# Ledger of designs, part 284: miniprotein binders against q9h3h3

Target 1, 235 residues: q9h3h3
Amino acid sequence: EDGFTAEHLAAEAMAADMDPWLVFDARTTPATELDAWLAKYPPSQVTRYGDPGSPNSEPVGWIAVYGQGYSPNSGDVQGLQAAWEALQTSGRPITPGTLRQLAITHHVLSGKWLMHLAPGFKLDHAWAGIARAVVEGQLQVAKVSPRAKEGGRQVICVYTDDFTDRLGVLEADSAIRAAGIKCLLTYKPDVYTYLGIYRANRWHLCPTLYESRFQLGGSARGSRVLDRANNVELT
Below, E stands for the ipSAE of ESMFold2; O stands for the ipSAE of OpenDDE; V2 stands for 0.75 times the mean of E and O plus 0.25 times the DockQ between their complexes.

## First folded at step 22 (miniprotein)

Design yK24 (at its last look DockQ between E and O 0.82; V2 from the best seeds 0.70)
Fold by ESMFold2, look of step 22:
Parts: structure tokens; C-alpha cells; sequence
Structure yK24 (fold): chain B 235 residues (1-235), chain A 85 residues (1-85)
């Protein structure tokens, strides 16, 4: 995957962030309404720009579910960005360790598991399972992209509140696998997004911190999770 | 805040410039003009978002930079349409 492709996908994600979202918010909506909402807005049928015949007539950037315990806190993003600018002009080495410390210092600790699925029943089934896990409290917040082009893959993002809390990240992986999802999962801390750091960057940083592979002969959880920064298996 | 809005505008301009360069490369290579036209439609979308934010911010310099890119994208789109018709 080259630098142009990563930047193109980042541009699409930023544009989607800025468009309207379809949200099921368990903090204000009874859980008994979830099944009807999922049936009305399957991600394989909701279109990015409101195509004829879709359930939405206007653009949709993301479809999201917020859990009862969801408490948004992006941290000190402005301070993070200012410190990053100072670091770049300082002559100090830019390493994964310095990025980690910057994120900790400024409390920009959230991150997300990512998965890519083709549109259709498997995507809608996977999303429904994740949405139920969020409403039931096993996950805190998730989103899925709408259908943008025929045959194009869509992305489900499952957020965790602290990428340094390895147990919390592993618990989210386990909840995703319990929904029957067997594809590769990659985990990206939000700090990389806020600093505009994508694959093929000048510093050779890897924005993917953890990788989860489902294997039949693997651990009791059915997944093998690798810490890419330290090259150690967490499971 | 104003700092975060300015950062969003700068990222939108960065993405638009990258995609516009790619569309220009596709035209120079003699590639299928539909790919370049699709990129340019997305570039125009990104720049409309940037203009909206720059207007909210009242930042004339960023607004002018966004307008220069949208003009460049429009000129390339018109050239691609002329080649087909």
C-alpha cells in the first residue's frame, strides 16, 4: 500500500467525518429499538451520497452505535499538535516511543480496531453483532462506513479508550471475535490521525500498533494478537 | 476551536493538492479520463468543505488558496471533457 493510497483513504475518511452520521445512541434510545434500526439502516444498503432506492436520501458519512458507557474525551489535541510541531523542529529523533509519550502526556489515548468487509450479508451480520455488543456493554462505540461504490470494501471501526491498556484492547478483540468476525484486524491509535501520520511517512513510523489474526489452531480466544511496535505476541 | 478548524482546512488543502496532482499525472500519461474526472469531482468536494470552514473562520488567505485549487481543478475537468466531446 503506497503513500498516495493511504492519503487518499485518509481524505475520504475526513470527508465522511464532516458529513451527517446515522447514530443509535444507547444513552438516549431504548435497547429494544436496536433491531428495527439495524434493519432500517444496514451498512450494505445505506449509500454515501443518498442514491435512489437507498434508505437515506441525503449523504451519510458514518453509521454509528454509542454504548451506555460511552463518554467521549479526545484529550488535549491542541497541545499534542503544538508539541509535535516543536519536536519536528528540535532535531530530536522521531520514534514510536516519542509518539507514545506525546500521546500519554496530552491524554490522547483512544484508538480503534479496523476491519474491511465486502458489502452484503456478511458485512451487515458483522455490523449487527458489533452493534449489539456495544448496546450490551461489551464494547463502547463503533462505526461503519456506508456503501460508496459497487464491490468496494467497507470498514468497521471499534473504538477503545486507551491504547496503552493492553487488556482493554484485547477484551475488545475478544468481543469482536465473539461476533463471528474472522478477518484480519488492525489497531490504530488516534494520535496518528490527529498528527496526520499515515503509512509511508517521512519517519518510517507504523500507524498500526496491534494486529489480530484469527487462527483455528491458535489461543483459547481464537485470535493471535501481535504488538507491532515491540514485535511481541500478546496472546 | 479556531486552531482545530485551521488544521482541518490545511489537511483538506493537502489532500486536494495531492489528488489534483494525481489527476494531472493521469491526463499526462494518456490514461482513461474517467479516473481523472472522478478524482477531480472528489477534489472539488474537499475544496468546498475547505471553503466553508475558511469562510466560518474569516481567513482570507486560506480562502484564496482554496479558490486557486478549485479553479485549477475546474480547468483540468473542462479539458478532460473537451477531449471526449
Amino acid sequence: as target 1 above (235 residues)
Amino acid sequence: SEYIIRWKIMMLLRFADLLLERAEELKKEGSDPEEAKELLKFVQYLLRLAIELAEKLGNEDLLKRAQELIDRAQKLLEKLRELES
Scores: ipSAE 0.606, ipTM 0.869, lowest interface PAE 1.1, mean pLDDT 88
Fold by OpenDDE base, look of step 22:
Structure yK24 (fold): chain B 235 residues (1-235), chain A 85 residues (1-85)
Amino acid sequence: as target 1 above (235 residues)
Amino acid sequence: SEYIIRWKIMMLLRFADLLLERAEELKKEGSDPEEAKELLKFVQYLLRLAIELAEKLGNEDLLKRAQELIDRAQKLLEKLRELES
C-alpha cells in the first residue's frame, strides 16, 4: 500500500534525522580536507547501524556537507502547524496553493532535490560531485543516506532555501547536473514533512513540486524541469 | 527548538503505532513471521529514540506513551516467537 510505504519511509527518515550525522562543515574545515573525508566515509560503505567492518561503529543517520553560506533556519514550524490544524477544522478547501501560502506566512520555505541511487561507485562518485559543489559554493547543503539494507537504494538530498524561488530551485538543478548527475530528480518542499503530508494523503496533495529529467544535447542546463502542480515545463 | 523535538517525538510515537498495527495485521494474515519481526525491531528502534528524546525534555507523558508501545511490541514479538516454535 502506497500510504503505508510512504509513512514507513517517513519514519525511517525521521529516525535517521535523530541519529548522529557525519558532517563536513566547510565553514570550519578547510576545503583541502574534503577529499580525505570523502575517502574515509564513502556513502556506499557507511552503514546505517554501524555494522562490523564499516567506517562507522555507531549508527549514522546521514552523511552531510555544509557550505560556507549555510544557515539553518526552519522558520516558524509551530505557527505553521497551528495554522494547519485551524485550517483543517475550518472545513475550507485545502490546495497546493493553500500550503504554499501557509509556508510563506510562516517562513517554512526550505526544499530539496532528491535522487535515488544504488549503493556503489556511482553513488559515491555522485556524492563526491555534490559535496564539491557544496564546498565550492554552488550549493548550500546536501546530505546522503548511509547504506541500510542490502540492495536498497540510497538517497542524496540537495537543499535550497526557498521552494517558492523558482530561479533558485532551477539553479540548484543546474549545479547538480554540472556535477555529472544524470538520474531523475524530484523536488520536495519541507513544509509537507512538517505537516505530515506524504504520498497518498487524504487531501490528494502531491509532495513533489518539480521533476528534473536529464536531457542530452538539450538546454544549456542539461535538464528538463517539470512543474508538477501546473503540469508545465519550466525549461 | 524544544517544540520541534516534541513534535518529532510525537511523530515517532505515531509511526511506531502505525507500524505495530501493520505487524499485528501481518500476524493475523499468517504472513511470514520474519517480516513482522523486522517491523517490530524497527518499532523498538523508533521507541528507543523517542524515549531518549523524551528523557532529555523531561516529558513524562511522552515517556509513558512510549513505554506502552514498547510493551505492546514486546508482547507481539513474544507471540510471533511462539508461533515459530
Scores: ipSAE 0.702, ipTM 0.891, lowest interface PAE 0.7, mean pLDDT 92
ESMFold2 (binder alone), look of step 22: mean pLDDT 85; pTM 0.828

Design yK3 (at its last look DockQ between E and O 0.94; V2 from the best seeds 0.80)
Fold by ESMFold2, look of step 22:
Structure yK3 (fold): chain B 235 residues (1-235), chain A 85 residues (1-85)
Amino acid sequence: as target 1 above (235 residues)
Amino acid sequence: SEYMIRWKIMMLLRFADLLLERAEELKKEGSDPEEAKELLKFVQYLLQMAIRLAEKLGNEDLLKRAQELIDRAQKLLEKLRELES
């Protein structure tokens, strides 16, 4: 069932968040070193738990690239979580507008475009393109999951700093498409993650705020973006 | 921050409890014991993370909660292994 599967995946993502990461940090590392780093740590070969024959001998939760402008700011997560608990006991209805307002009030505005790809050359090539876009300044921060022992699809996350800034979200989508990415993209605000709200939650909220579908020659020159919360096309 | 570490522990415990319940259901259904064993292995991984964080905080209540779930997971894993013997 979708609810259990979503929570299982969320648990895997949280465990990955807390394990060590492999990071290329453009703020402290010359851009000329990026290609060697990408060759050393292709996401299709870096294993989640450090399998024999992998480039890594220890668990790796994520492979990440930080752009020169990356400045981490989680906002008032503690205040957000406290307000959320108070709201749940208030009896008021909980809607996507509720989550949006909580996120704005507490400055927990980051979110991410997600794409899922099978292990192999296509994944490694897509990640390399995204990583270069981050180092070149078209994107600010991205991460990719390592290969899990059981196989299956891996995920690339491309972060933006404000899900309410539609122009910024669309610019990130455009930069992703310029890197040659044609698959479906879904966008999830981090507020849902900090509140533990996943698919099949008791409030029937959908954590996916935007969807992007590639369409060459369509409006917005490369993708059609739908705002799922408001049922409106942004492109 | 200490608040964020506590929040992480509580989420790890929530996930571990949900996955453990699923493993218990799989055993009751007579399903393939490998699915339940794989879930339990991951449950133990989550709980080891929760234990490390709770020890870092010195939070005895969260340590007790994690240990209770570890005990349940281990007992179920032992039962699944015995069924194969």
Scores: ipSAE 0.739, ipTM 0.917, lowest interface PAE 0.6, mean pLDDT 88
Fold by OpenDDE base, look of step 22:
Formats: C-alpha cells, structure tokens, sequence
Structure yK3 (fold): chain B 235 residues (1-235), chain A 85 residues (1-85)
C-alpha cells in the first residue's frame, strides 16, 4: 500500500541520513578534482552497506556534492515540531497553507527536486551532470543514494533553499534539465519530512509540491512544471 | 540537541514497529520468507541506531523499548528460518 511504501522509504532515507556520507565539498576541494572523485565513487557501484568489491568498505548513506554557496541551515526544526504538536492538539484544521505558514514562521524552508533512476551508466551520467552543475554554481547542493539492492532504483536529490521561492525552484529545474536529465522530477519540501508527514497521511496532505515533466521542443527550459496544490501549470 | 536526538529515536522506533508489523503480516500471508527476513534485518539496523542514540542520551526507557522490539524481531526471524528448514 502507498502508506506503507512511503513510510518504508522514509525510514530508509532516515537511516541513510544517519550513516556516513561520501562528500565532495567544492568549498574546500578544487573543482579539477571532481572528475577523479566521480570516477572513484560512481553511485551505481557504491553500495549502501559496503559490500565486498565496492568502492566503499563501510556503510554509506549518501553521496553528496556541496557547491561554493552551500550553507547548511535547516531553520528552527525544534520550534516547528513544537508548533506542529500544539496545532494537532488544538483541533484546528490542518491544510497545506497551515504547513506553509509553519515552515515560514520557523524558517524551515528547504526543499528538493527528486528523480529516480535505475542503477547503471545512465544514473552515473546523470549524477555527473548534476555534480558539475553544483560545482559550477548552477545548483547549491545535491545527493544521490548508493546502490542498495539488485534492481532497486536510486534517487538523486537536488536541493533549493526556499520552497516558497517559486522562481528559485524553477531555476533549479532548468539547471537539472540543462544537465541533460529528462526523467520525471518531483519537488518536496523538507518540512513534511521533519513533521513525519508522508503519502496517505491522515491529514490528506500531499508532500509533493511540484512536478516537472520533460518536454521536447517545448519551453526554453525544456520542461513543464505543475503546481500540485493548485493543479496549475507554471510554465 | 537532546530534543532532536530524542525525536530521531522516536522516529526510528516508530519505523521499526511499522516494518516489524509488516514482516509479521508477510509471514501470516505465506509470502516469500526472504522478503520478511530482509525487512527484519532492516528493522534491526534501525533499532541499533536507536540504541546508540538512546545510550548517548542515557535514556533507559527508550533503550528498553528498543530492546523489546529487537527481541520481537529476532523471534520472528527465528520462526521464519524454521519454516525454511
């Protein structure tokens, strides 16, 4: 069922967040070393638990690239969670607008474009493109999941600083498309993760804010972006 | 912060409980034992993380809860292995 699947994936993501990461930090490492790093740690070969023969001998939660302008700031997550608990006990209606306001109030505004790809050359190539875009300053930060099981898809996450900044979200989409990625993208604010809100939740909240579909010969950005909350195309 | 660590532990325990219930359901349905076993291994993985964090906090109640779930997972795993023999 969708609810179980969503929570299972959330559990996997949480575990991955807590395990060691392989990181290329452009703030401290020369851009000229990126190619060697990508060759050393292709995401299709890096294994979640450090399988024999993999580039990693220990568990790896994520492979990540930090751009020059990357500044980790998750906002007031504790305050957000406290306010969320209070809201639940108040009996007040809970809407997407409510969560948006909570996020703004507590400055928990990060979000991410997500893409799912099968392990292999296409994934590694896509990741390389994203990594370059990050290092070149077109994107701020991205991560990719390592290989977990045979046949399982891997996810690339491309972050933006503010999910309420529509232009910023669209710019990230454009940069992803410019990197040659043509698959479906979904955008999810992190606030939903911090509050434990997943698909098929009791409040009927949708964690997906935007969808981006590649369009050949279409707009200059090469994609159509749908606002899921309002069911309106933005491009 | 201690608050965030506590939150993480609670989430790990929640996920572990959910996945454990799913594994039990899979067993009852007569599904492939391997699927249930893989879930249980992941449950154990989550619970080990929870234990480490609970130890860091010195929270005996959370440790106890995590241990109870581990024991439950282990018992189910043993039952699944017996079915394969």
Amino acid sequence: as target 1 above (235 residues)
Amino acid sequence: SEYMIRWKIMMLLRFADLLLERAEELKKEGSDPEEAKELLKFVQYLLQMAIRLAEKLGNEDLLKRAQELIDRAQKLLEKLRELES
Scores: ipSAE 0.753, ipTM 0.915, lowest interface PAE 0.6, mean pLDDT 92
ESMFold2 (binder alone), look of step 22: mean pLDDT 85; pTM 0.827

Design yK4 (at its last look DockQ between E and O 0.92; V2 from the best seeds 0.75)
Fold by OpenDDE base, look of step 22:
Structure yK4 (fold): chain B 235 residues (1-235), chain A 85 residues (1-85)
Amino acid sequence: as target 1 above (235 residues)
Amino acid sequence: SEYMIRWKIMMLLRFADLLLERAEELKKEGSDPEEAKELLKFVQYLLRMAIMLAEKLGNEDLLKRAQELIDRAQKLLEKLRELES
């Protein structure tokens, strides 16, 4: 069931990517307008399909904030996919290292910290903190899923430019923690999504690269980050 | 790119097929019909997206495949509704 759940969530994410987004772009919109935008589109009230009474009348896939330094570059995704197909046909062993090298070769290096929260004030507050961090330049880009069916959790995604840049990944974790987020974070490279690699895949690849757990009174970063591939704590 | 559109369509169809099979399984197990119905609605949503992209690409084979899956989803949905009446 873990495999099915993972693929179901991936399908939902893919559908969301294709629907319209509500975007605050700090490159074109003054930072002073952020609070009004957040008040207008709280994630707990924005509905996935534009339910009556919601702030949105049409379907919304994601609510997103773009920072001043945000540059949309996904790399050579087509080349990556072609190379992946060729690799599968070759019968060569496929390892996390293989995928890392493919990602580097094709410059598909984006990744994201993920957090799952129940709808409500806590989610909206968390999102507001992340949005501010993005607009202030501590983070580059973030998005949050709108409210779906009752009882469903919403996800906040905070992106980094390079999943191979360990320091950059850790800096993003620190910024998230500084924004007041205390829940479990998982880091996933986008390369796995572009290749359709989810949990319980036939290659036994784990799409989660890092986990971050909040720690009271701990390191200056306020979290413990685990490298899942090597089972080593980085902090 | 046309390649990326094709990839998206194929992924949508893959997800739709998987979720449709799950809905069929839920029905066979006697699970809550509402869960299966919601899943089928989402399947239809995915397939509508696939159709839109396939039309844009002008790929009749992908259109046909998407339509076949929609028909299966609709038939299953109708059966589930009949069971509730």
Scores: ipSAE 0.720, ipTM 0.906, lowest interface PAE 0.6, mean pLDDT 92
Fold by ESMFold2, look of step 22:
Structure yK4 (fold): chain B 235 residues (1-235), chain A 85 residues (1-85)
Amino acid sequence: as target 1 above (235 residues)
Amino acid sequence: SEYMIRWKIMMLLRFADLLLERAEELKKEGSDPEEAKELLKFVQYLLRMAIMLAEKLGNEDLLKRAQELIDRAQKLLEKLRELES
């Protein structure tokens, strides 16, 4: 997507991060309450800024579900950012390998599978499936954007704790597909977000590490996962 | 940390400046003023967040920069409203 569009979306994501969230926390809430919560706050009806007729009267940045085993740890983000600034002034080349090493060194290893869907039943159904997978323990944490006034596409993010753990990333893909999700998935390590590296960046880095495409009848597991960096199929 | 708060302010200011420039372009192109007005409302939303964080940090330079941008956005909003009347 274009550089301006990516920057605009990043700005919206940052504003959303700082606004209140609607959270179902399986660590403190019984799983039997999930269906009622999902019915109360469908992502196609929850509005970003509390529009008339919506379930919320105040801004909502994200709708999220935390799994029983969710333990947030963003790593040494401050050290990562400081090392990144030093690297930029050093004159050394900046490659995907240098970003990977910075992420490992500073333990900023989380990443997420992303899917984009139009508002409506399909989005609400997909979200409900993901939310159930999180509460049941197949996934650890997920969030979905609320509806914007213009009614554009919304995003579901499904997090994993280590982008270098290919098995773990592929297991999350399988859990997403088992929840009935058939659309394109893209995977982005969080290190890119913390360094402000979006598509159309000056280093020509690609923040998307993996792509997953559902393939009906062509695979035992129904996913075709491509490593974008090496142009290699993992499945 | 104070480092992370400063980083958030700097990113908010960068986004606000980019989007404000886009709104100025839309006005110059003669595009429908509603798109530019919605963009400017979002710019002011970002800048109010930046002001809140800069006040928490006690950073007068960042406060001034955010206020200058919010004033510029408000001036452009007023000009767009005048074009409709």
Scores: ipSAE 0.666, ipTM 0.899, lowest interface PAE 0.8, mean pLDDT 88
ESMFold2 (binder alone), look of step 22: mean pLDDT 85; pTM 0.832

Design yK5 (at its last look DockQ between E and O 0.92; V2 from the best seeds 0.76)
Fold by ESMFold2, look of step 22:
Structure yK5 (fold): chain B 235 residues (1-235), chain A 85 residues (1-85)
Amino acid sequence: as target 1 above (235 residues)
Amino acid sequence: SEYMIRWKIMMLLRFADLLLERAEELKKEGSDPEEAKELLKFVQYLLRMAIFLAEKLGNEDLLERAQELIDRAQKLLEKLREKES
């Protein structure tokens, strides 16, 4: 069922979050070293648990690139979680507006564009483009899952610092497309993850805020971006 | 923070319990021991993380809950391995 599948994927993501990461940090590492690092750790070859013959012998949860402008701030996650518990016992209705207000109140504003890719070369090429965009300053932070044992799809996450800043979210979408990415993108605010709210949740909340489809528009590459909360096209 | 560590343990236990229940269902169906075995290996991975955090926090209740689940997972995994032979 969709609810079980979402919970399983969330469990895998949490386990990955807690394992070691392979990080290229542009704040401390020269941009000229990026290509060598990408060649050493292509996401199609880095294995989740350090399989024999892979470049890593130990588990890797994520492969990540931090831009020079990256300033980590998760906000008041503890306060958010406490307020969420109180809200659930209050009898007050739980709506997308409720979640948005909790996130704003506690400054848990980050979110991410997601893309899912199966092909190895296609994934490596997409990741390299995203990683370069991060180091060049068009994007701030991205991560990609390592290769899971057989049949697993991999995910690239491109973070933005404020899901309520539509301009910033749309600019990140544009930067992703400028890096040559043509696949479907979905945008999810991090507040849902910190509250353990996944698809098929008991409140029927939709964690996907935006959906982006590649299309040529105007003079440059563009996107058709749908606001899923209000069912309104933004572009 | 200790609140965040406790939250992580509780989420790990929740996930482990749900996945363990699914593995038990798969065994009852008798149709795919490899899928159940893969779930159980992952359940044990989650529970080892939960045990590590519970020990760090010094929370005996959470440690006991994690140990009970990992014992159930191990017992089921052993039974599936016997079925294989």
Scores: ipSAE 0.725, ipTM 0.909, lowest interface PAE 0.7, mean pLDDT 88
Fold by OpenDDE base, look of step 22:
Structure yK5 (fold): chain B 235 residues (1-235), chain A 85 residues (1-85)
Amino acid sequence: as target 1 above (235 residues)
Amino acid sequence: SEYMIRWKIMMLLRFADLLLERAEELKKEGSDPEEAKELLKFVQYLLRMAIFLAEKLGNEDLLERAQELIDRAQKLLEKLREKES
């Protein structure tokens, strides 16, 4: 993917974040209602702009599920951005380590596993599995993009609280795999999004920290997780 | 916060400008006009969001910039439609 594609996707994500969300909140809604909600709003049928005949008549940015332990905390994003501007002005070298320290200092530590799937039964099934895992407390929060254009892939995002907590990131991978997901997963910290750092950026920073590949007959986890920064397998 | 709203507006404007340039390139290259049109519609969508936020902030400068980009996008869209007629 070229730099233009990355920025286009980022623009789409930002627009989606600003539009209304369809949310199942396990903190306020009984778990017994999840199946009915999933049936009402299958991601493959919910349309980005509320097309005629879709379950939604108005634009939907994301379909999301919040777990019982979910607490929205983005940290000090303003402070992070100010520090980032100051760093750029200073002329000091900018490395992945620099960004990690900035993230820690300002408590902007959220990250997400990403999976891309074609619209259809497989996507809806995958989403249902993830949603159940969230409601059951194996995962904290997840979202899926609605159907946009014909033939376009949809993305499921599964969040973790701290991208610096390797164990937590790996546990989320395991939970995703346990939900029956076998596709490629990539892990991206949100700090890169807040700083406008995308693929092919001038600092040569890679927004993807981890990559998970499904493995048959492997460990109980059923995946191999690669640390992209160090090019080391963690599992 | 007002800061975050301002940041969002600036990012929307940045994306809109980038995508508008891409649409212009697509037109020059003789690419499928439908692709350029779809891109321009998305640009307009982003800019409407920017306008909404700029109005909320009461920032006339950002509002003006967004309006300029919308006008540019609209003109390009009209040119693409005329070429197909």
Scores: ipSAE 0.681, ipTM 0.892, lowest interface PAE 0.7, mean pLDDT 91
ESMFold2 (binder alone), look of step 22: mean pLDDT 84; pTM 0.808

Design yK6 (at its last look DockQ between E and O 0.92; V2 from the best seeds 0.75)
Fold by OpenDDE base, look of step 22:
Structure yK6 (fold): chain B 235 residues (1-235), chain A 85 residues (1-85)
Amino acid sequence: as target 1 above (235 residues)
Amino acid sequence: SEYMIRWKIMMLLRFADLLLERAEELKKEGSDPEEAKDLLKFVQYLLRMAIELAEKLGNEDLLKRAQELIDRAQKLLEKLRELES
C-alpha cells in the first residue's frame, strides 16, 4: 500500500502540474502586492477543481511564488530519460550514485523540501511565511497544493537549484525554519520524479535524500538534518 | 518537445491503469464504494489529459489506449452505482 500511495500522490502531482497555476511572480509584481495576493488566494480555500464558493472558479494545480532570482531551468530531461532507458536495457547495476551521476551529466539538479499540513489557518500561515521568504530572496521558488478532498493534507514544496549542493539544501532548510515552520521536512530531487522512481520501486532506490526535524533549543538552524542515503546527521 | 509530451502521456496512462486496478480491488474487497468512485473520477481526469496530449501529437495508438482505459473505468463506475441502488 505504501507503493500505491506514493504512485497515487505522484499521479496527483503530475495532474496538478498540467492544470493552471496561480502564480505570484516577484520579478514582475511589486512585493507590496504580496499580502493582498495571499489574502485573495489562501491555500486552504483555493480548491483543486474550482468548487462553488472558492476563490477560483476553474481548476488550479498549484499556487506558486517566484522569487527575483528564479530561473526556470529543468536541464536536459529528455537526455536524462534516454540515458535512463539505455541504462535499464544494459542490465548494469542501478544505484543512488548512478542516478546522481545521470542527474549531473544532464544538469537535472533541482530538488525540493516537502512539508505536509492539514488545511486551515496553520497551513495558510505557513504558506505566507514561505511566500515572504521567497519574495525577500531567502528562497527561490515555492508552491503549495490547493485544497482537494475533505480532510486531505496539502503540500508545500520549496525548491533548491541543486540537490548535490549540500550547503544550498541546508540553507533552504534554515530559511524554512526561520519562516516559523516546525513540521517534518523531506527533501527529494526532481530527477526521481522525471524517471518515474517512487517509493517501493524495483531498484530499491529511496527518493528522499534528506529529512529535517525541528529542534527546540538546538543548533542555530533550529533543525536536525539527516542524510538518508548515508544515515548521517549533517547538523 | 514531442518526446516530453509522449512521456507525459505514457505516465498518465500508467497511473490511470494502476489506479483503475486499485479501484477494481476495492470493489472486490467490499470497501466503501465512494472510495472506488473517487479513484475512478480521478482516473477519468488523468485520461482526459492523456487524450488531449495524444490529440496534440496525433498519436492514434495512444488515443486508442486511453479510450480503452476510459471504457474500462466507465464500466466499473456503472457497476459500483448499481450496487448502491
Scores: ipSAE 0.619, ipTM 0.875, lowest interface PAE 0.7, mean pLDDT 91
Fold by ESMFold2, look of step 22:
Structure yK6 (fold): chain B 235 residues (1-235), chain A 85 residues (1-85)
Amino acid sequence: as target 1 above (235 residues)
Amino acid sequence: SEYMIRWKIMMLLRFADLLLERAEELKKEGSDPEEAKDLLKFVQYLLRMAIELAEKLGNEDLLKRAQELIDRAQKLLEKLRELES
């Protein structure tokens, strides 16, 4: 909505990142246990701070599923942040190309597709489909926010390992759609988060790189995907 | 890494400062005190995380900055409760 709202949401996300997570890790847990785990921890019922009557008694920041091929690597974030500080001091202009090059140079290439849903059946159904796609190997890793105290909208994040690999990003979009997801998806590279760059930032950068809209009988993958930075359709 | 822990503390302090400023603005506008109180509770949550990390690093300057902000948040919360009485 505005700069304050974006910063507030970023603060909530950071606090969630730092709290305990509920994780189904396919690298160490048999796939046959997934359905029971999903039934135990539906994102509509898991509470952010461990409310009475919820499945969790302690704070939960995220509910996550790691695929068998998941190999976490955030890259050289420290080098990225140091180079960013130097660039800001230099007085040189800051552009999307600048951010892209910093991310490439320091190997901070991960990003995520985002979808926002209200608590309830639709959210839990979407999450279950995504979680199964991760365990089946079509996606590498996903997470979903728990229910807030007042029950606002929740977010599902589906990660990819390289935002510059457009085919990989499109393949993840296709896997999301194959799971039956029809809502709007937006894509944000992690480099923006590590540099503290949100909407309404002083450099007028747009953290949303790609946008995916579901279309019946459309592209080969059932989506129309737009590159927001270059105003170019990828599908 | 130690650098990443310091970065997290700095971001937590930045967010806490921003949200505290917003809560002060809401009070001046005469807005619903519940919104400002909820914001201050979240500010305290962020600052407790920052304090824990600063203690882990042994960084006295960051710890002091977090403690000063949590005190400001507590004082504003007390002022909001006085307005309700």
Scores: ipSAE 0.767, ipTM 0.926, lowest interface PAE 0.6, mean pLDDT 89
ESMFold2 (binder alone), look of step 22: mean pLDDT 85; pTM 0.831

